VH-VL binders against Protein DJ-1 homolog C (DJ1C). Designs and how they scored, part 16

Target 1, 167 residues: Protein DJ-1 homolog C (DJ1C), of Arabidopsis thaliana (Mouse-ear cress) (q8vy09r84to250)
Amino acid sequence: KKVLVPIGYGTEEIEAVVLVDVLRRAGADVTVASVEQKLEVEGSSGTRLLADVLISKCADQVYDLVALPGGMPGAVRLRDCEILEKIMKRQAEDKRLYGAISMAPAITLLPWGLLTRKRTTGHPAFFGKLPTFWAVKTNIQISGELTTSRGPGTSFQFALSLAEQLF
Short names: E, the ipSAE of ESMFold2; O, the ipSAE of ESMFold2 at other seeds; V2, 0.75 times the mean of E and O plus 0.25 times the DockQ between their complexes.

## First folded at step 6 (VH-VL; framework fv_inotuzumab)

Design f3 (from e2 with heavy chain Y59W, light chain H31W S98E; at its last look DockQ between E and O 0.74; V2 from the best seeds 0.00; counts 0 for: pae O 9.9 > 2)
Fold by ESMFold2, look of step 6:
Structure f3 (fold): chain C 167 residues (1-167), chain A 120 residues (1-120), chain B 112 residues (1-112)
Amino acid sequence: as target 1 above (167 residues)
Amino acid sequence: EVQLVQSGAEVKKPGASVKVSCKASGYTFTDYYIHWVRQAPGQGLEWIGGINPSGGSTWYRRKFQGRVTMTADTSTSTVYMELSSLRSEDTAVYYCAREPYYDSSGWDYWGQGTLVTVSS
Amino acid sequence: DVQVTQSPSSLSASVGDRVTITCRSSQSLLWSSGKTYLSWYLHKPGKAPQLLIYEVSNRFSGVPDRFSGSGSGTDFTLTISSLQPEDFATYYCQQSYETPYTFGQGTKVEIK
């Protein structure tokens, strides 16, 4: 099973690392891809993370799961990556699993149009930006192919939910 | 100094698998990506996919996904490409090539090529 | 997919001739960092491809100065200022802006 976890400047370290660690321990082939033009990026709390590849190498690969960590400005860096947007739209169109935690649902997925008629949750500080009818305050929300979660404190639960769906 | 030495030619029947090796020497194996490229008779060059030997992450061209597997053995500085469910159109010379992590240098060193023939 | 096309597909030339090969990309190969991911390779039958030019205009180490690359955006050129006997080969441009990485169809340079 192939999994993409993109990261960028200001990515939330807990959300990214827990996601990668749990999915790898579940047996997934996880690729950490930088949306910056270098492999080493500084997370939102100052931790240096080293990606496996740049996102440009991932453009043609088909993934069983694409999972987005949050963080500020991390979620904005992901939103502004055109290659990642193409990957995610293809993921949704093909009805393959995708997920977003914390700030990524509101900041990254919403502008891409990937929350339409999907029950979603997200970081409390950005919850009000989600579509009112579809927004929910659960720790984990599964809506078809989309899984969303709230923040660093739900990272483990988010990753385990994705692992269960993947396998 | 830098060398990529590939395994020898192979003849396979349709439906079989082939595993081609690419042994690196003269540089730090885990500091460079390895790509695989093929050339069918009378055709141009076609990229298949690549691998980061540090950690083993791979990225495949969509048309090969499901049939190709790339692995790296850091203890022997060797990359492998396995292509399964072979068809006659998979007959080609297969090359490995290295890419520095600073991609600006292009793919500077290539293996000598491995002819894979798929015939009934 | 990003497509690259070369022209001409083949040409005949004599030793000492100036040779020009063009490569056109279906989209800009300029990364936001300012780098442009276009390379040129030389390929002789029975031998491995050899890197000539990377990042549009940079000669790879050991490549003679008669080889030069130029261009920007979507249009690129390889020039051989004075063709030598060892230069009769097939030349490929290649984009590495995003996967799938693609090569031009090749330009065969033959002796007249």
Scores: ipSAE 0.452, ipTM 0.835, lowest interface PAE 3.0, mean pLDDT 92
Fold by ESMFold2 at other seeds, look of step 6:
Structure f3 (fold): chain C 167 residues (1-167), chain A 120 residues (1-120), chain B 112 residues (1-112)
Amino acid sequence: as target 1 above (167 residues)
Amino acid sequence: EVQLVQSGAEVKKPGASVKVSCKASGYTFTDYYIHWVRQAPGQGLEWIGGINPSGGSTWYRRKFQGRVTMTADTSTSTVYMELSSLRSEDTAVYYCAREPYYDSSGWDYWGQGTLVTVSS
Amino acid sequence: DVQVTQSPSSLSASVGDRVTITCRSSQSLLWSSGKTYLSWYLHKPGKAPQLLIYEVSNRFSGVPDRFSGSGSGTDFTLTISSLQPEDFATYYCQQSYETPYTFGQGTKVEIK
């Protein structure tokens, strides 16, 4: 079971670290990939995170799950990464699992067109950017291969839901 | 005084596995990726995959996924590439090469190559 | 996958000749940092490949100034201004923009 968790400058540390830790404890092979030009990035609250690889190394890999943490500007850094966009579109096209928490549904996935006809939740401050018919206010929302969640306070629930689906 | 020294030539039967070593010296082993590249007779260079010796993360070209395993031993500064279920088309010279994490200066140092011959 | 295609596949030349080899990428190799991830290697049978040029135009340490690289975006050129006896080899361009990393099919430079 291979999992990709991308990070960038301003990634939300709770969302990223909980996701990685829970999935690794569940037995997944988790790769933390930086979308920046170096492995060390500063999270939204000033924590320095060290990725395993740069995102360029992940371009042709196949993942059972790709999960996006939120954070500002973290979600924007992820959105603007062309390699990650290609990975995520391939993930969705092949009906393999993908997920996004907090700001990532609205800021990262929506511009990529990956929320089309998917019931979606997200961070309360960015909820209004989600498609009105498909937006829901649940802590965890599973819609086919997509799982979304709301923020740091739901990070464990998000990670556990992904682990259950991955199993 | 950067060196990558590979293990010697191997002759294998179809269906067997081969494990090639690449011992690094003259630099900080965990500051560079190691790539593996092969060249079959009369063919060009083909990238197989790579490894980050810091933590052991690997990336394999899709056609080799499931048959190749790369590992690193930081105590000996050595990377290993194992290719299983060998076929005659796997006959090639296999090279290791290093790449900087943060500076793309190209793949500046290569091992001397290891000939792997697959024949019955 | 990003493909790189070389031209020509082989050529015959004499010592002192100017040699030009082209490499075309299926996608731009320009990273957001402003760097372009195209390299050139020299390869002689029985020996390890040798880095000549990285990031399009930068000569690797110890590479003679008769070797130069140029280009941008998707189109790149390696030039050997005055061919020497030791330059008869096969030359490869290589993209390191994203995996799978790919090499051109090679250009064999032979003595006429």
Scores: ipSAE 0.006, ipTM 0.651, lowest interface PAE 9.9, mean pLDDT 90
ESMFold2 (binder alone), look of step 6: mean pLDDT 92; pTM 0.942

Design f4 (from e4 with heavy chain S57R, light chain S96Y; at its last look DockQ between E and O 0.91; V2 from the best seeds 0.00; counts 0 for: pae O 8.7 > 2)
Fold by ESMFold2 at other seeds, look of step 6:
Structure f4 (fold): chain C 167 residues (1-167), chain A 120 residues (1-120), chain B 112 residues (1-112)
Amino acid sequence: as target 1 above (167 residues)
Amino acid sequence: EVQLVQSGAEVKKPGASVKVSCKASGYTFTSYYIHWVRQAPGQGLEWIGGINPSGGRTWYRRKFQGRVTMTADTSTSTVYMELSSLRSEDTAVYYCAREDYYDSSGWDYWGQGTLVTVSS
Amino acid sequence: DVQVTQSPSSLSASVGDRVTITCRSSQSLLHSSGKTYLSWYLHKPGKAPQLLIYEVSNRFSGVPDRFSGSGSGTDFTLTISSLQPEDFATYYCQQYYSTPYTFGQGTKVEIK
């Protein structure tokens, strides 16, 4: 099973590292991709993260899961990556798994139109930006191929839910 | 001096496989991706895929998935590309080229090329 | 997939001529980092390709200043200000913005 976890400047370290670690322990082939011009990026709390590849190497690849960490400005950096947007839209069109935690549902997925008719949760501070009818306050929300979660404190639950869906 | 030295020409029949080597010297082998590019007679350059010698992660152009395998041996600083189920249209000169792992400034050094001929 | 298309496919020129080759991408090659991932290569039969220009306009080390690149977004140009005998070759543009990486079909610069 192939998994893509994109990261950028200001990515939330707990959300990213827990996601990658849990999925790799579950046996997934996880690619950590930087949306920046360098493999080394600084997370939202100052931790330096080293990606496996630049996102450009991922453009033509097929993933069983694409999972987005949050963080500010991390979620914005992901949103603004045209290559990642194309990957995620293809993921959704092909009914393959995708996920987003914390700020990523509202900041990254919503502008891409990937929350349409999906029950969604997210970071409490950004909950009001989610579509009112579809927004829910669960720790984990699965809606078809989309899984969302709330923040650093639910990172393990998020990652374990995705691992269960993959295998 | 940076150098990429490839193995010699090969003649193969349809359905066979070929394994081309690319030996690197003059730089830190695990700090650069290695790409493979081919040029069929009368045609332009076509990217086949690439490998990160650090850890062995590969990226293949979709049309070659299932037929191509790239590997790296860090102890000999050598990358290999194996292409299976050969067809006559696989006749080409195959090149390896390096790309900076951390900050790409184009593919700066290329191997001399390896002619692979597939004939019935 | 990102396609790049060159024009012309071939041209004839004399030593000392100014030569211009164009390359058009099917989508913008401008990355969110601010860099544009377009390069130019020179290729002679029986030899390895040689990098000339990266990131649209940066000459690779040792490349003569008669070679220059320009452009933005989707439209790019390689210019050879005064053609020399060693410049008769086929030139390729390449996008390295995203996989699959793709080359233009080539522009053969021939002796008139």
Scores: ipSAE 0.007, ipTM 0.658, lowest interface PAE 8.7, mean pLDDT 90
Fold by ESMFold2, look of step 6:
Structure f4 (fold): chain C 167 residues (1-167), chain A 120 residues (1-120), chain B 112 residues (1-112)
Amino acid sequence: as target 1 above (167 residues)
Amino acid sequence: EVQLVQSGAEVKKPGASVKVSCKASGYTFTSYYIHWVRQAPGQGLEWIGGINPSGGRTWYRRKFQGRVTMTADTSTSTVYMELSSLRSEDTAVYYCAREDYYDSSGWDYWGQGTLVTVSS
Amino acid sequence: DVQVTQSPSSLSASVGDRVTITCRSSQSLLHSSGKTYLSWYLHKPGKAPQLLIYEVSNRFSGVPDRFSGSGSGTDFTLTISSLQPEDFATYYCQQYYSTPYTFGQGTKVEIK
């Protein structure tokens, strides 16, 4: 099973590392991809993260799961990556699994139109930006192929839910 | 001196496989991607795919997925490209080229090329 | 997929001439980092391709000053200010913005 976890400047380290570690321990082939020009990026709390590849290498690959960590400006860096937008839209169109935690649902997925008619949760500080009718306050929300979660404190639950769906 | 030295020319029948090697020297092998590019007679350059020699992760152009396999041997600093189910359209000169994946500045060094001819 | 298209396909020129080759991309090659991933290569028969220009306008080490690149977004040019005998070759632009990486069809620069 192939998984893409994109990261960028200001990615939330707990969310990214827990996601990668849990999925790799579950047996997934996880690719960590930088949306920046370098493999090394600084996370939101100053931790230097080293990606496996640049996102450009992932543009025409097929993934069983694409999972987005949050963080600020991490979620904005992901939102602004045209290559990642294309990957994610293809993921949703093909009804393959995708997920977003914390700030990524509101900041990254919403502008891409990927929350349409999907029940979603997200970071408490950004909850008000989610469509009112579809926003829920659960720790994990599964809506078809989309899984969302709230933040660093729910990172294990988020990753385990994705692992269960994947295997 | 950075060098990429490729294996010699090959003549193959349709349906066979070919395995081309690219031996790197003069730099830290695991710090660069290796790409494969081909040029058929009278045609331009066509990217086939690439490999990260650290860990062996590969990226193939969709056209070649299922027929191409790239591997790396870090102990000999050598990358291999194997193309299976050969057709006459696969006749080309095949090049390897490196790209710094920490700070890419284009594909700066290329191998000398390997002519692969597919004929009956 | 991102495609790049060169113009002209070939040209004839004399030593000392100024030559301009254009390359157009089917989409912007400008990355959110502010960098634009377009390169130029020189290719002579029987030899490996040689990197000339990366990131639109940066000359690779050892490339003579007569080679320059410019452009933005989707439109790019390679200029050779004064052709030398060793410059007769085929030139390729390449996008390395995203996979699949693609080359222009090539521009053959021949002696008039």
Scores: ipSAE 0.007, ipTM 0.641, lowest interface PAE 8.4, mean pLDDT 90
ESMFold2 (binder alone), look of step 6: mean pLDDT 93; pTM 0.946

Design f5 (from e4 with heavy chain S57Y D100P, light chain H31Y; at its last look DockQ between E and O 0.85; V2 from the best seeds 0.00; counts 0 for: pae E 4.1 > 2)
Fold by ESMFold2 at other seeds, look of step 6:
Structure f5 (fold): chain C 167 residues (1-167), chain A 120 residues (1-120), chain B 112 residues (1-112)
Amino acid sequence: as target 1 above (167 residues)
Amino acid sequence: EVQLVQSGAEVKKPGASVKVSCKASGYTFTSYYIHWVRQAPGQGLEWIGGINPSGGYTWYRRKFQGRVTMTADTSTSTVYMELSSLRSEDTAVYYCAREPYYDSSGWDYWGQGTLVTVSS
Amino acid sequence: DVQVTQSPSSLSASVGDRVTITCRSSQSLLYSSGKTYLSWYLHKPGKAPQLLIYEVSNRFSGVPDRFSGSGSGTDFTLTISSLQPEDFATYYCQQSYSTPYTFGQGTKVEIK
């Protein structure tokens, strides 16, 4: 099973590292990809993260799961990456699994139009930006191929839910 | 002096496999991607795929997925490209090329090329 | 997939001539960083390709200043201001914006 976890400047470290670690321990082939121009990026709390590749190398690949960490400005960096947007739109169109935690549902997925008719949750500070009728306050929300979660404190639950869906 | 030295020419039958090597020297092997590109007689350059030698991560052009495998040996600073189920259309000169991790500044150094001929 | 198309496919020129080769991309090669991922290579038969220009207009180390690149978005040019005997070769543009990475079909520059 192939998994993509994109990261950028200001990615939330707990959300990214827990996601990668849990999925790798579950047996997934996880690729950490930087949306920046180098493999080393600084997370939202100052931790240096090292990606496996730049996102440009991922454009032609097919993933069983694409999972987005949050963080500020991390979620914005992901949102602004056209290559990642194309990957995620293809993921959704092909009805393959994708996920977003914390700020990523509202900041990254919503502008891409990937929350339409999907029950979603997200970071409490950004919850009001989610589509009112479909927004829910659960720790984990699964809506078809989309899984969302709230923040660093739900990162393990998020990653375990994705692992269960993947295998 | 940066060098990429490839293995010698190969002649193969349809259905066989070929493994081409690319030995790097004069730089830090695990700080650069390696790409493979081919040129069939009378045609232009065609990208096949690449590898990050640090960790062994690969990405292949879709038409080659299932037939190509790239590996790296950091102890010998060598990348290998193996192409299986060969067809006459795979006759080409195969090149390896280096790309920096920290700056996508084009592919600055290339191997000398390896002619692979597939004939029945 | 991002396609790049060169024009012309071949040309004949004399030493000292100004030569211009164009490359057109099927989509913008501008990344969110503000950089544009278009490169030019020179290729002589029996030899390895050589990087001339990266990121539209940056000359690679050791490339003479008679070579220049320009353009933006989807339209790019390579210019050789005064063709020298060693410049008769095939020239390729290449996009490195996203995989699959693609080359133009090549422009062969021949002596008259």
Scores: ipSAE 0.444, ipTM 0.833, lowest interface PAE 3.2, mean pLDDT 92
Fold by ESMFold2, look of step 6:
Structure f5 (fold): chain C 167 residues (1-167), chain A 120 residues (1-120), chain B 112 residues (1-112)
Amino acid sequence: as target 1 above (167 residues)
Amino acid sequence: EVQLVQSGAEVKKPGASVKVSCKASGYTFTSYYIHWVRQAPGQGLEWIGGINPSGGYTWYRRKFQGRVTMTADTSTSTVYMELSSLRSEDTAVYYCAREPYYDSSGWDYWGQGTLVTVSS
Amino acid sequence: DVQVTQSPSSLSASVGDRVTITCRSSQSLLYSSGKTYLSWYLHKPGKAPQLLIYEVSNRFSGVPDRFSGSGSGTDFTLTISSLQPEDFATYYCQQSYSTPYTFGQGTKVEIK
């Protein structure tokens, strides 16, 4: 099972690292990809993370799961990456698993149109940006192929839910 | 002085495998990607795939997936490309080339090439 | 897949001529960072390819200033301002925006 976890400048470190660690321990082949111009990425709290590859290397690969960490400006950096947008749209079109935690549902997925008619949750501070009828306040929300969660405090639950769906 | 030195020419039969080496020197081996590119007689350049020697992560062009394996040995600063189930159309000169991690600034140094001939 | 197409496929020119080769991409090569991922290589028979230009217009170290690149988005050119005898070769453009990485079909420049 192949998994993509993209990261960028200002990615939330807890959300990214927990996601990668849990999925690798579950047996997934996880690729950490930087959307920046280098492999070293400074997270939102100043931790330096080292990606495996740049996102350009992932453009034509097929993933069983693509999972987005949040963070500010991390979620914006992911949103602005056209390569990642194409990967995620293809993921959704092919009905393969994708997920987003914290700020990523509202900041990253919503502009891409990937929340249409899907119940979603997200970071409390950005919850009001989600479509009113579809927004829910659960710690984990599964809506078809999409899984969303709220923030650093729900990162383990998010990662475990994805692992269960993947296997 | 940056150098990429490849192994010598190979002659193989259809169905066999070939393993080409690319030994790097004059730079920090684990700070650059290595790509493999081939050129069949009378044809242009075709990218095969690449490897990040730092973690051993690979990515292959889809037409080669299942037939190509790339590995890196950091102790000898050497990358290997193995192509299996050889066909006559795999006859080509195979090149390794490096790409900077942080500049993404073209593929600045190339190996001398390795001719692989696949004949009945 | 991102395709790049070169024109012309071959040409003959005299020493001192200005030579222009074009490369067109099937999609924009401009990344969100503001960089454009188009490079040019020179390839002589029996030798390894050589990087000439990266990021559209940046000459690689040691490349003579008679070589220049220009363009934006999807349309790019390589110009040799005054062709020299050592410039006979096949020239390739290459996109490195996203995999699969692709080369143009090549432009063979023959010196009269």
Scores: ipSAE 0.404, ipTM 0.819, lowest interface PAE 3.5, mean pLDDT 92
ESMFold2 (binder alone), look of step 6: mean pLDDT 92; pTM 0.944
ESMFold2, look of step 8: ipSAE 0.340; ipTM 0.785
ESMFold2 (binder alone), look of step 8: mean pLDDT 92; pTM 0.944
ESMFold2 at other seeds, look of step 8: ipSAE 0.336; ipTM 0.794

Design f6 (from e4 with heavy chain D100P S104T, light chain Q27E S39Y; at its last look DockQ between E and O 0.04; V2 from the best seeds 0.00; counts 0 for: pae E 12.9 > 2, placed apart)
Fold by ESMFold2, look of step 6:
Structure f6 (fold): chain C 167 residues (1-167), chain A 120 residues (1-120), chain B 112 residues (1-112)
Amino acid sequence: as target 1 above (167 residues)
Amino acid sequence: EVQLVQSGAEVKKPGASVKVSCKASGYTFTSYYIHWVRQAPGQGLEWIGGINPSGGSTWYRRKFQGRVTMTADTSTSTVYMELSSLRSEDTAVYYCAREPYYDTSGWDYWGQGTLVTVSS
Amino acid sequence: DVQVTQSPSSLSASVGDRVTITCRSSESLLHSSGKTYLYWYLHKPGKAPQLLIYEVSNRFSGVPDRFSGSGSGTDFTLTISSLQPEDFATYYCQQSYSTPYTFGQGTKVEIK
């Protein structure tokens, strides 16, 4: 199973690392891709992360799961990546698994139109940005191919839910 | 009307600390970062760090790591910057500025500035 | 760290003159999204800095047409086509591509 975890400057380290670690332990082939111009990325709390590849190398790949960590400005850096937007829209269109945690549902997925008619959750501070009728206050929310979660404190639950859906 | 209103000027001795406030109004507080920038006399603008008022995540320029602390109070829409172990070189006007989460249009509104003077 | 360097550090000009300020970045500010994170600010004594130009060439709301930005990659220019009395100030370029966010050293535009 092939998984993409994109990261950018200001990515939330707990959310990214837990996601990668849990999925790799479950047997997934996880690619960490930087949306920046270099592989080394400083996360929101100052931790330096080294990606496997730049996002441009992922443009034509097919993934069984694409999972977005949150963080600020990390979620904005992901949102502003046109290559990642195209990957995610293709993921959703093909009904393949995608997920977002913390700030990424409201900041990254919502502008891309990928929350349409899907029950979603997200970071408490950004919850009001989600579509009112579809927003829910659960730690994990699965709506078809989309899985969302709330923040660093739910990162293990998020990753385990995705692993269970993959295998 | 968007406003960032900072606390008043401060005079401090070397070794003391200062805590400057930045009260936001006229916009959704949780949709914007707050950055702090200073200008020492005769010098240019220097970014100190920033805070995401949602959740309180901070990022500081390395030279200030260990002596700057930024906090946010969402109930009062106020951000604070505390700088400790003050030196005469910290004499400057300190500004807060907001940055949108959702676009890259830059830091569009700034506070009026707070003069911090460090002298014996 | 990404550094941005301005030239000149100061200049003298008259009302009506065309003024050009250059900003050079130590690395490309072009993001894979196609956006370039280069900004221009104006700063007058006793006032807060004011955003002029975002993403290289876009005027912020309310900024007069006489201000324009251009450039790509690592080399950028701010142009004031016809200097007005209120334009005597210090101008800063700034990168928001990666932390630490950095400003140029400033260009002081003074009355001749």
Scores: ipSAE 0.000, ipTM 0.551, lowest interface PAE 12.9, mean pLDDT 89
Fold by ESMFold2 at other seeds, look of step 6:
Structure f6 (fold): chain C 167 residues (1-167), chain A 120 residues (1-120), chain B 112 residues (1-112)
Amino acid sequence: as target 1 above (167 residues)
Amino acid sequence: EVQLVQSGAEVKKPGASVKVSCKASGYTFTSYYIHWVRQAPGQGLEWIGGINPSGGSTWYRRKFQGRVTMTADTSTSTVYMELSSLRSEDTAVYYCAREPYYDTSGWDYWGQGTLVTVSS
Amino acid sequence: DVQVTQSPSSLSASVGDRVTITCRSSESLLHSSGKTYLYWYLHKPGKAPQLLIYEVSNRFSGVPDRFSGSGSGTDFTLTISSLQPEDFATYYCQQSYSTPYTFGQGTKVEIK
């Protein structure tokens, strides 16, 4: 099972590292990809993260899961990455699993049009940006191929839910 | 100084698998990606995929995904490419090449090539 | 997928001739960083490919000054200013803008 976890400057470290660690322990082949111009990125709390590859190397790959950490400006860096947008739209169109935690649902997925008719949750501070009819206040929300979650405090639940869906 | 030395020629039957090795020396193995490229008789160069030897992340050209597996052994500075369910059109010379992680200077060193022949 | 195509597919030239090879990409190879991910390799029969030019116009170490690259966006050119006997080879352009990485079809340069 192949998994993509993209990161960028200001990515939330807890959300990213928990995703990667839990999924690798579950037996997934996890690729950490930087959306920046280099492999080393500084997270939202100053932790330096080293990606495996740049996102350009992931453009033609097929992933069983693409999971987005949040963080600011991390979620914005992901949103503005055209290669990642293309990957995610293909993921959704092919009905393959994708997920987003914390700020990523509202900041990253919403502008890409990937929340249409999907029940979603997200970070409390950004919850109001989600479509009112579809926004829900659950720790984990699964809506078809999409899984969303709220923030650092739900990172393990989010990652475990994704692992269960993969296997 | 920098060298990529590949394993010897292979003759295989259709349906079998082949595993080609590429042993690196003269540089920091975990600071470079390794790519695999093949050339069938009378044809041009075709990229197959690559691997990050640090951690083992791979990326494969779509047509090979499901048939190719790349692995790395950091203790021996060796990468392997295994191609399964071989067909006659897989007959080619297979090359490994390195790419720096931290600059965009291209694939500067290549292995000598490994001829894989698939015949019934 | 980003496709790169070369022209001509082959050419014959004499020692001392100026040779040009063009490479066209199906989409721009110019990255927002300002770098353009277009590369040139040469491939001699029985040998491994060799890097000639990286990022459009930069000669790799040890590549003679007679080799030069130019271009931008989608249109690129490799020039050999004075063809030498050792330049008999097939030349490939290659993009590393995004996967799958692709090579042009190749240009076989034959010495007349």
Scores: ipSAE 0.049, ipTM 0.692, lowest interface PAE 7.2, mean pLDDT 90
ESMFold2 (binder alone), look of step 6: mean pLDDT 92; pTM 0.941

